# VH-VL binders against ADP-ribosylation factor GTPase-activating protein AGD1 (AGD1): the designs that were tried, part 43

Target 1, 225 residues: ADP-ribosylation factor GTPase-activating protein AGD1 (AGD1), of Arabidopsis thaliana (Mouse-ear cress) (q9fit8r1to225)
Amino acid sequence: MHFAKLDDSPMFRQQMQSMEESAELLRLRCLRFYKGCRKYTEGLGEGYDADIGFVNALESFGGGHNDPVCVAFGGPVMTKFTIALREIGTYKEVLRSQVEHMLSDRLLQFVNGDVHEVKEARKRFDKATITYDQAREKYLSLRKSTRLDVAATIEEDLHSARTTFEQARFHLVSALSNAESKKRFEFLEAVSGTMDAHLRFFKQGYELLHQMEPFINQVLAYAHQ
Short names: E, the ipSAE of ESMFold2; O, the ipSAE of ESMFold2 at other seeds; V2, 0.75 times the mean of E and O plus 0.25 times the DockQ between their complexes.

## First folded at step 24 (VH-VL; framework fv_bepranemab)

Design bb1 (from aa2 with heavy chain Q64R; at its last fold request DockQ between E and O 0.91; V2 from the best seeds 0.74)
Fold by ESMFold2 at other seeds, fold request of step 25:
Structure bb1 (fold): chain C 225 residues (1-225), chain A 118 residues (1-118), chain B 112 residues (1-112)
Amino acid sequence: as target 1 above (225 residues)
Amino acid sequence: EVQLQESGPGLVKPSETLSLTCTVSGGSISDYYIHWIRQPPGKGLEWMGTIYTSGTTNYNTAVRSRVTISVDTSKNQFSLKLSSVTAADTAVYYCARHETDSEAFDIWGQGTMVTVSS
Amino acid sequence: DIVMTQTPLSLSVTPGQPASISCRSSQSLLYRYGKTYLEWYLQKPGQSPQLLIYKVSNRFSGVPDRFSGSGSGTDFTLKISRVEAEDVGVYYCMQYIHLPYTFGQGTKLEIK
């Protein structure tokens, strides 16, 4: 566990502060990484658009009427090539989507969810601390001459403030522990998933072109005659 | 019984990085914090930093830009690295345990002398 | 930073006589719940510091009862009721309520 002792000591609070600072530093790095991820996925999207343009140009080249080049290669052969190239473009769009989902959503969840919850838990803890400190001051100022109904109210308020303070303290511990746990392992998994997405993209592309190999060889053999 | 022992090279050249290890024996490291404190020859004590069970740290602002404290739980070892050292960093370096139940710095290592000299 | 000021910086004491060391902090060391985070150490010649007193007045295990600590707020005292030869060394106070943790400049105790 991240905390050896949960008693409210100066060192416990200094540990909490150190974990808050660590989470904030990671938040800043996540925002920078998110920017890089967005630029990369935008590049993949532009590459997809270029793929479509290339295939359209190839179709126009191979599909013209009475063109001797079209007759030599035939519309059916060019159609096979353009279908394969369009499918490779589709795999690029899948890659773009996978990278965006695996990285962008996780980075934003950390920033907007997990670190935000740490900050909200800190606010609640600070407020509960003030209320508890005030209730303790009132209790410690009680005299033996204090009326019974006033003393009972002060004691009840102290119990309520203590309960709220302990709940806020443990909630802040939980939020900090959650953020620290994600720091250790979650981003390694996101990067590994991105690498797997790239592997699948290149494998699918290769398999499509491998299916085209007989047609490529057929056309090359004809052209060398 | 828990014991702490510092180790490292006794001599470090100026501008290089001082690297020390604090080895914990005779107990678990899971329920206390480790602090690094140094003492220049014939002088007083200076707290350098603390590493918590979370792996996060607090450092003395005087050395914060140059110090890194870390832990290797598989070896029951803590380390201190101090970069860009000068003669002013010549000192005996101690690691000390802060026991969480008593809230006391109850166990100190024997210390290791580090001299920064050409 | 909290400045810890020890007085005197040096003591010579006849064996069997009492000794008293003062430690003053630049800010209160009182924490909530009535706890004060001040410790006293003895560093014997050639040795590392050893804990004597924690949280102002609690003797650490194995420390003789001739050592006692007291004080509150910003003023703290370590007393040795009957100094013995084994008490020779440098005494330090330390606060660990606020970062950075800071030590007094030390009080050297010698036997006369």
Scores: ipSAE 0.680, ipTM 0.888, lowest interface PAE 1.2, mean pLDDT 88
Fold by ESMFold2, fold request of step 25:
Structure bb1 (fold): chain C 225 residues (1-225), chain A 118 residues (1-118), chain B 112 residues (1-112)
Amino acid sequence: as target 1 above (225 residues)
Amino acid sequence: EVQLQESGPGLVKPSETLSLTCTVSGGSISDYYIHWIRQPPGKGLEWMGTIYTSGTTNYNTAVRSRVTISVDTSKNQFSLKLSSVTAADTAVYYCARHETDSEAFDIWGQGTMVTVSS
Amino acid sequence: DIVMTQTPLSLSVTPGQPASISCRSSQSLLYRYGKTYLEWYLQKPGQSPQLLIYKVSNRFSGVPDRFSGSGSGTDFTLKISRVEAEDVGVYYCMQYIHLPYTFGQGTKLEIK
């Protein structure tokens, strides 16, 4: 784990504070990255809408098998082209969805989930610390003349405050350890998956248009006669 | 038995970056906090910063804007970088271990002298 | 920053005689649970600092029993019951309870 020893020492608390500062700095970087990702996926969505509009216009202009323009361009070849363009648009929408799921959602989870949990755990730890310090002061001020029922209540309050303090302390350790572990592995996986999604998108598009290459060559040869 | 040894260039030009390493032998580095402390010639000791087992750091405010402490666990090495150096940064630089059971700075390196000069 | 003030800054001692070095902090070094994180070091000529005393009064392994530490709050003392020639060097106190960690100015011990 990230802590060599869990005893409540000055260096233990200073280490916790350093991890909180590190998590907050990364949170700010994740927010900026998330905004960039959101803008990118919005652009893909708008691009998909534009692709569908372009294909619809092309189909209306010359896509019908009895249309004179379709006959001029060799009929069925134009239909294959519009089908291919529509399928490439579908690949773009898949890419948009994959980037959202693999990267955007993970960035937001870190910001709103993991770092938020650290901040809440710190609040509970600070509150429990104050309660425990107050209970210890009351206990240390006990005298032999103190009524037995008052002393018993003070001892029970100390025991309860100590238990709550230790629970809050170890919960904060756990939240900090979780956030530190996520810095490398979660983001590396998300970025790598996003890279793979882009590779597949361009590969699928290339393969589809490559199948069109003989038809394109036929049309070009026809046009140059 | 754990030993610490500092290494790096003895001369650094003004405005450049001072880079030092602290190599740990005879033990795992996952059990210790490492500190960097410097001593100008004929003067006292100044704590520069600490790196924790988590890889996070705390720095002395006097050098915070210029100092970076890091760790390479695969090499059992800690690093100190100090940017924009001046003659005031001329010192012997030590790395020291804080042992968590005793809670003491029990092991110090031999130190390495760094002179900042034209 | 916690200022650590050592007195005296220089000390000349006849071999076999006692020596005492004071270290005063600008604020209390008492931590919760009754612990105080103050150390004493000796830096012999041409050497790195070496640990003598940790947590106010605990003698580090291999340190002769003629060295002792005491104190609380803001006032701390290192005592050498019988100074020997090998004790020559500069003595430092250090607090490491609050960032930045700070050292005293040093006390140079010489033999008369």
Scores: ipSAE 0.699, ipTM 0.894, lowest interface PAE 1.1, mean pLDDT 88
ESMFold2, look of step 24: ipSAE 0.661; ipTM 0.879
ESMFold2 (binder alone), look of step 24: mean pLDDT 90; pTM 0.929
ESMFold2 at other seeds, look of step 24: ipSAE 0.603; ipTM 0.856
ESMFold2, fold request of step 25: ipSAE 0.670, 0.685; ipTM 0.883, 0.888
ESMFold2 (binder alone), fold request of step 25: mean pLDDT 90, 90, 90; pTM 0.930, 0.931, 0.930
ESMFold2 at other seeds, fold request of step 25: ipSAE 0.664, 0.669; ipTM 0.878, 0.881

Design bb2 (from aa2 with heavy chain E103Y; at its last look DockQ between E and O 0.80; V2 from the best seeds 0.00; counts 0 for: pae E 2.1 > 2)
Fold by ESMFold2 at other seeds, look of step 24:
Structure bb2 (fold): chain C 225 residues (1-225), chain A 118 residues (1-118), chain B 112 residues (1-112)
Amino acid sequence: as target 1 above (225 residues)
Amino acid sequence: EVQLQESGPGLVKPSETLSLTCTVSGGSISDYYIHWIRQPPGKGLEWMGTIYTSGTTNYNTAVQSRVTISVDTSKNQFSLKLSSVTAADTAVYYCARHETDSYAFDIWGQGTMVTVSS
Amino acid sequence: DIVMTQTPLSLSVTPGQPASISCRSSQSLLYRYGKTYLEWYLQKPGQSPQLLIYKVSNRFSGVPDRFSGSGSGTDFTLKISRVEAEDVGVYYCMQYIHLPYTFGQGTKLEIK
């Protein structure tokens, strides 16, 4: 992210203001997106809990190995089904964690870290600006009749205030540039990463269930004879 | 030497969106701000907005709800979109460059006339 | 918004004679560090505006010495020491220290 020139001019400050407003608007959009992500991951967690409950109920319905209901369900094949269903639940919990890490945490870092840093840098810049403006006014008010020690103190204060002001100004530029850099790349990477996590989740689920097909066919073939 | 050239349709119907392009030649667009200024026939100049090298913008409050200025770095182009146009938006539209902190608009495009009519 | 008021709105000058255009802002244009960002533009007939004067009194590159600017605070003046035929057009003052950037309404300069 670039400033055309770094001199403290009207357009430089207007650019800073535009970048601060853009960062604040994006912060609000990130907060809304984060809330959507939280609701989604909460749904995945609830779905995982429901998966475990379903598997537990199926295991209880099947009873012991020598139970007539267990034998009617194909016994050891039903155990394979419950194990597979439990593994699918585990894949869902992994997906939940991946979405939280790849997307939710990055959104929150932008909001609470990067934009917060811009706001703090702005506060420091505003304070340093006031101090520098006051020091300049005192310096410009000096007369030849001013006491030497008073004039020296005013000149030293001006030098210190200018140094602090320039440091605060460049710190604010740095914070703004960092926030702008995040806009261009990092969120697309985060969204793409969550899409890849979903792809892996569905592939794993498909592969597991595809492995269950022989056992499904065993039970169906037995039931049809 | 940097040159700016505006382009776009000369006629736009009311309520539609006016879309213009400012093409930059002879320099890198990453080094300067682009401004859009318009001039209704026989009238004065009105600044519409600025896009900064960061890609962020400031707009004139009079048009801020309708205006969008953007950049396409791969084409060395800036664009102006003005939605919901009326006859009052009939004007010559200029793009202009700011590169130095000493002065605002050192290079102007030739301007392009846009007429809004039924 | 800062209103920029130019006087006169039209000016007819004999070649070789001086011309003076006033620009008044509704607010002080004094910026930080003692700088004032007031500019003058000339729009020749059928052309886009061109920068003449920046920061009140500095001539832009290629602008003849006969153009000069002065003023402070809210009152500014563009002077042409000897008007020439190529000076015909509309002159605008402009400020950009406060958003939105605003231009004066223009002063049309003609040759008698």
Scores: ipSAE 0.610, ipTM 0.861, lowest interface PAE 1.8, mean pLDDT 88
Fold by ESMFold2, look of step 24:
Structure bb2 (fold): chain C 225 residues (1-225), chain A 118 residues (1-118), chain B 112 residues (1-112)
Amino acid sequence: as target 1 above (225 residues)
Amino acid sequence: EVQLQESGPGLVKPSETLSLTCTVSGGSISDYYIHWIRQPPGKGLEWMGTIYTSGTTNYNTAVQSRVTISVDTSKNQFSLKLSSVTAADTAVYYCARHETDSYAFDIWGQGTMVTVSS
Amino acid sequence: DIVMTQTPLSLSVTPGQPASISCRSSQSLLYRYGKTYLEWYLQKPGQSPQLLIYKVSNRFSGVPDRFSGSGSGTDFTLKISRVEAEDVGVYYCMQYIHLPYTFGQGTKLEIK
């Protein structure tokens, strides 16, 4: 557990501040990582578009009409090549989508979501602290001569302010604990997941071409006659 | 019950990094904060920094550019590293714990003397 | 930084007589909820510091009742009602309400 004690003391608040500063430093690193990841996934998307363009050109080249080049390469050969190349392109698009979902989105959630929640919880805590301090000061200033109905109202206001303060403190502790927990688990999971996505991408490409290898050899042998 | 023991080299050359270890026995290191305090010979006490149960730290601004405090839970140890040392860093170095919100440093180690000299 | 100033810097006392040490902070140590986080430590010759008093006036466990603390705001006092030989050493006041934590410069107590 990130917090051993929840009492509102100097060291409790100093720990909270240290965790807020640590979260902000990590946010800046995550933002730079996110920008790099976004450029990478945009590159994969552009690569996919280029793959489709290449396949379309190859299909058009192999049109099978009376052209001497088309007679030599015929529709069936071009069809097998273009089908395989399209499939490889789809593997790249799957990789792009997986990297975006597993890494880019998680980095952005930390930057815009989790750290933002810490900042908002801090603001609410500060406001509740001021209100509670004011209600407490008013209560401690009560005189024995104060009317009983006025004193009762001041006591009710104190209890309400205390409740709001304790809720705000709990929410800030929870937001800080959540941000710290994501440092340990979610980033390791996200990076490992993108490595696994790359592994699967290359495996799929290899298996497709490996299964096509007898056909490639057959066509090469025919072309060398 | 809980005991703290500082250890490290007694002599460090100028401009090098001072490295100390605080070993905890008789208690769980996850339950309290660890502080490093030093005392130059014949002088007073200077708080250097604190590591919290979260693993985050606060440092004295006087040394914050040179100090790193860390924890190794597998060894029940905390460490202090102080870079670019000079003769002014010659001191007895203590680790101390904070376990309750009532007081700051209830248990101190025995201290270890570190001399910075060529 | 909060500067903690102790007076006197040294004190020589005959056994059985009272002693008093003053600690002044450069700013108020009053914290929220009416609490003041001012502590006193004793460092006996050749030993590590040990906690005596916390929150101005509370004795730490095992500290004799001849030690007492008082004060508020910026002015604090440690009193020893009857000094004994085991009380020799250097006394420090300390605050931790603001970073960096700071100690007084110390008061050396000696037996006459």
Scores: ipSAE 0.543, ipTM 0.839, lowest interface PAE 2.1, mean pLDDT 87
ESMFold2 (binder alone), look of step 24: mean pLDDT 88; pTM 0.913

Design bb3 (at its last look DockQ between E and O 0.85; V2 from the best seeds 0.00; counts 0 for: pae E 2.1 > 2)
Fold by ESMFold2 at other seeds, look of step 24:
Structure bb3 (fold): chain C 225 residues (1-225), chain A 117 residues (1-117), chain B 112 residues (1-112)
Amino acid sequence: as target 1 above (225 residues)
Amino acid sequence: EVQLQESGPGLVKPSETLSLTCTVSGGSISDYYIHWIRQPPGKGLEWMGTIYTSGTTNYNTAVQSRVTISVDTSKNQFSLKLSSVTAADTAVYYCARHETSEAFDIWGQGTMVTVSS
Amino acid sequence: DIVMTQTPLSLSVTPGQPASISCRSSQSLLYRYGKTYLEWYLQKPGQSPQLLIYKVSNRFSGVPDRFSGSGSGTDFTLKISRVEAEDVGVYYCMQYIHLPYTFGQGTKLEIK
């Protein structure tokens, strides 16, 4: 669909080169996006570590003190709060993992896999082009006086070089088509999946705290007596 | 058979963006490389750029910083945008099809664009 | 950029007489596989350009056999064996081997 005509013409080669340049520009943008995603997921991981540290400190504060305020924090109320805070931390770690899997890994695969394959296919195509051009020049130099066995070898070499060239051309077209298809499809799905992961994260947090709301209000009322 | 028709405003003010469309009838726009060529009054032809079936483009270096060519498959049309226009951009603008095994075999009728205050 | 230079820039011809237009490129238009991608167009008064000749010497469908193209390398010629009144207009040569695509300056054909 990306290539309507496959005849090897100046415009066909100009199209291939334009697609290669577009893929390289997208690779650079994917690298920047990947670095932003990695920084974000590192921040979520550090945030998770901080959440756990906060809840550990809260547990320690609420235990074992002979001060009436500290005893209140060490009772059953503390257990409910620390469990809820620990669960919210778990939701954050799930979000971090989902962003890494849905976005960061896919961006890196495009950069290191798909664009790399385009570059390799281009190298093979260029090499096959040179070999075919050389074989054609030898063939066009044939004269009626050329030995039959030499002429047969030159014709055989031309056929082989042409076949290799056509295969390399098709493989480059296929690699370019694959990279272009992933632009249109995989990028959109990856970003949308990441937004859905954020939606689920906030919904889970809200639902957990909403279940705690009556207890929070009860404790606040007790504190004013 | 396949036909191309350019459309857009006949008058554009200096420093603004010229915006034209090329509508394809009698065929699918997915099958063709589409080119934009312009002709100042009484002068010769200048190729501005090409959009390929992939949606990628090549532009004439003379205008590459100001030109954008795009496609809208749902409307079966192509677009040309030329930013920061001056009087030098006054011309008839053509869209044309060039087949990889042929030449510019189908041209639109052209649309005149004048850049003036 | 490949510069395409046409001569003459203007030509006045008596009906029934031959005409010849030259196009010279600043570098060879020979492409791989022995192909040359040089095209000729006619722009009649008030009309869009129309294709006459492609790949140096191939007449496009519907073009009269009065028109012929020849040449190689950097030198190309369009010939009209017997000029008719309908042949008036501006003739352009064009290449697309290298970006940017370039046209000759045009040759205006008039009837005496």
Scores: ipSAE 0.561, ipTM 0.840, lowest interface PAE 2.0, mean pLDDT 87
Fold by ESMFold2, look of step 24:
Structure bb3 (fold): chain C 225 residues (1-225), chain A 117 residues (1-117), chain B 112 residues (1-112)
Amino acid sequence: as target 1 above (225 residues)
Amino acid sequence: EVQLQESGPGLVKPSETLSLTCTVSGGSISDYYIHWIRQPPGKGLEWMGTIYTSGTTNYNTAVQSRVTISVDTSKNQFSLKLSSVTAADTAVYYCARHETSEAFDIWGQGTMVTVSS
Amino acid sequence: DIVMTQTPLSLSVTPGQPASISCRSSQSLLYRYGKTYLEWYLQKPGQSPQLLIYKVSNRFSGVPDRFSGSGSGTDFTLKISRVEAEDVGVYYCMQYIHLPYTFGQGTKLEIK
């Protein structure tokens, strides 16, 4: 486990505090990274829009010339080029979606969800600690002269406060363990998956354009005769 | 049984970085907090910092700007780095284990580090 | 920082005689649930520190019963009922309730 012992000791509370501070520092880094990812995926989306605009212009150009020889060699080949460029655009949109899902969404969940849960768990733990301390103090102040019904109430309150305290303590441990797990493993996996998404994007683009190479050479050979 | 052994250079030049390792044998490093404590010759003990099982740390405020404690779980080792050393950093350096609610029950034998030109 | 002050700083004792070492903290060491986290260590010449007493009064495994600890709040005492030659060295008290963890300045015990 990430906690050596779950006893409520000075070192246990000091470990909790150190983990909370580490989570907050990571939150700030994740927020900065998230904003960079948002800008990147917005750029991919704008790039897709520009791709569509370029393809539309190319389609308009490819069908407009009145020369039958130009249409015979340019028209059908231009159609193959515009189809290929539209497909590359769809690969770019898949990449944008993969970066958003694999990385941007996870960064945002950490910033707004996981660290927020740690802070709420800390507040509940602090409140439960005060209540438990007060109930324990009342119990330790009992005298033999205390009425039996009053003593029974104080003992019942102590039991209830102890239960609530232990629940809040384990909830805080769970929230901290979740945040630490994301720090140790999940973000490295997400970044690596994002790199793999880029690899696949460029592979798909290369394979498509490689299929277009004969048509590229035909047009170039015709133009250079 | 669990044993701790410090290792590192015995001599470090002023302004350089002191680097030490603490090797844990006979047990898993995941189970315990590890502390670094130093002792200048003929003087008392100074706690430098603690690394928790989570890998997070707390440092003595007197040295926190210069000290870094880390862990390599694959090698069952902890490390101490102290930057910008001076003659005042000449000391025996110990690593020690503390059970969460009990005591510093296991200490390494210590390693002497001298800071000198 | 909690300052731990030991007295005396040096102690010469005839073998077989009792010895007493005081440790005073600048703040109370009382923690939650009535617990106090104060420890005593002996460092023999050329050796690393070894644990004697934890939580004020509990002897660590293998420590002779001639060693005892007591105290509360800010004032703590280590007693040796009959000093032996093997007890020479420097004695330290230590707290870890508050960061930074701090040791007393040490009490050197010598015989004769």
Scores: ipSAE 0.527, ipTM 0.825, lowest interface PAE 2.1, mean pLDDT 86
ESMFold2 (binder alone), look of step 24: mean pLDDT 88; pTM 0.910

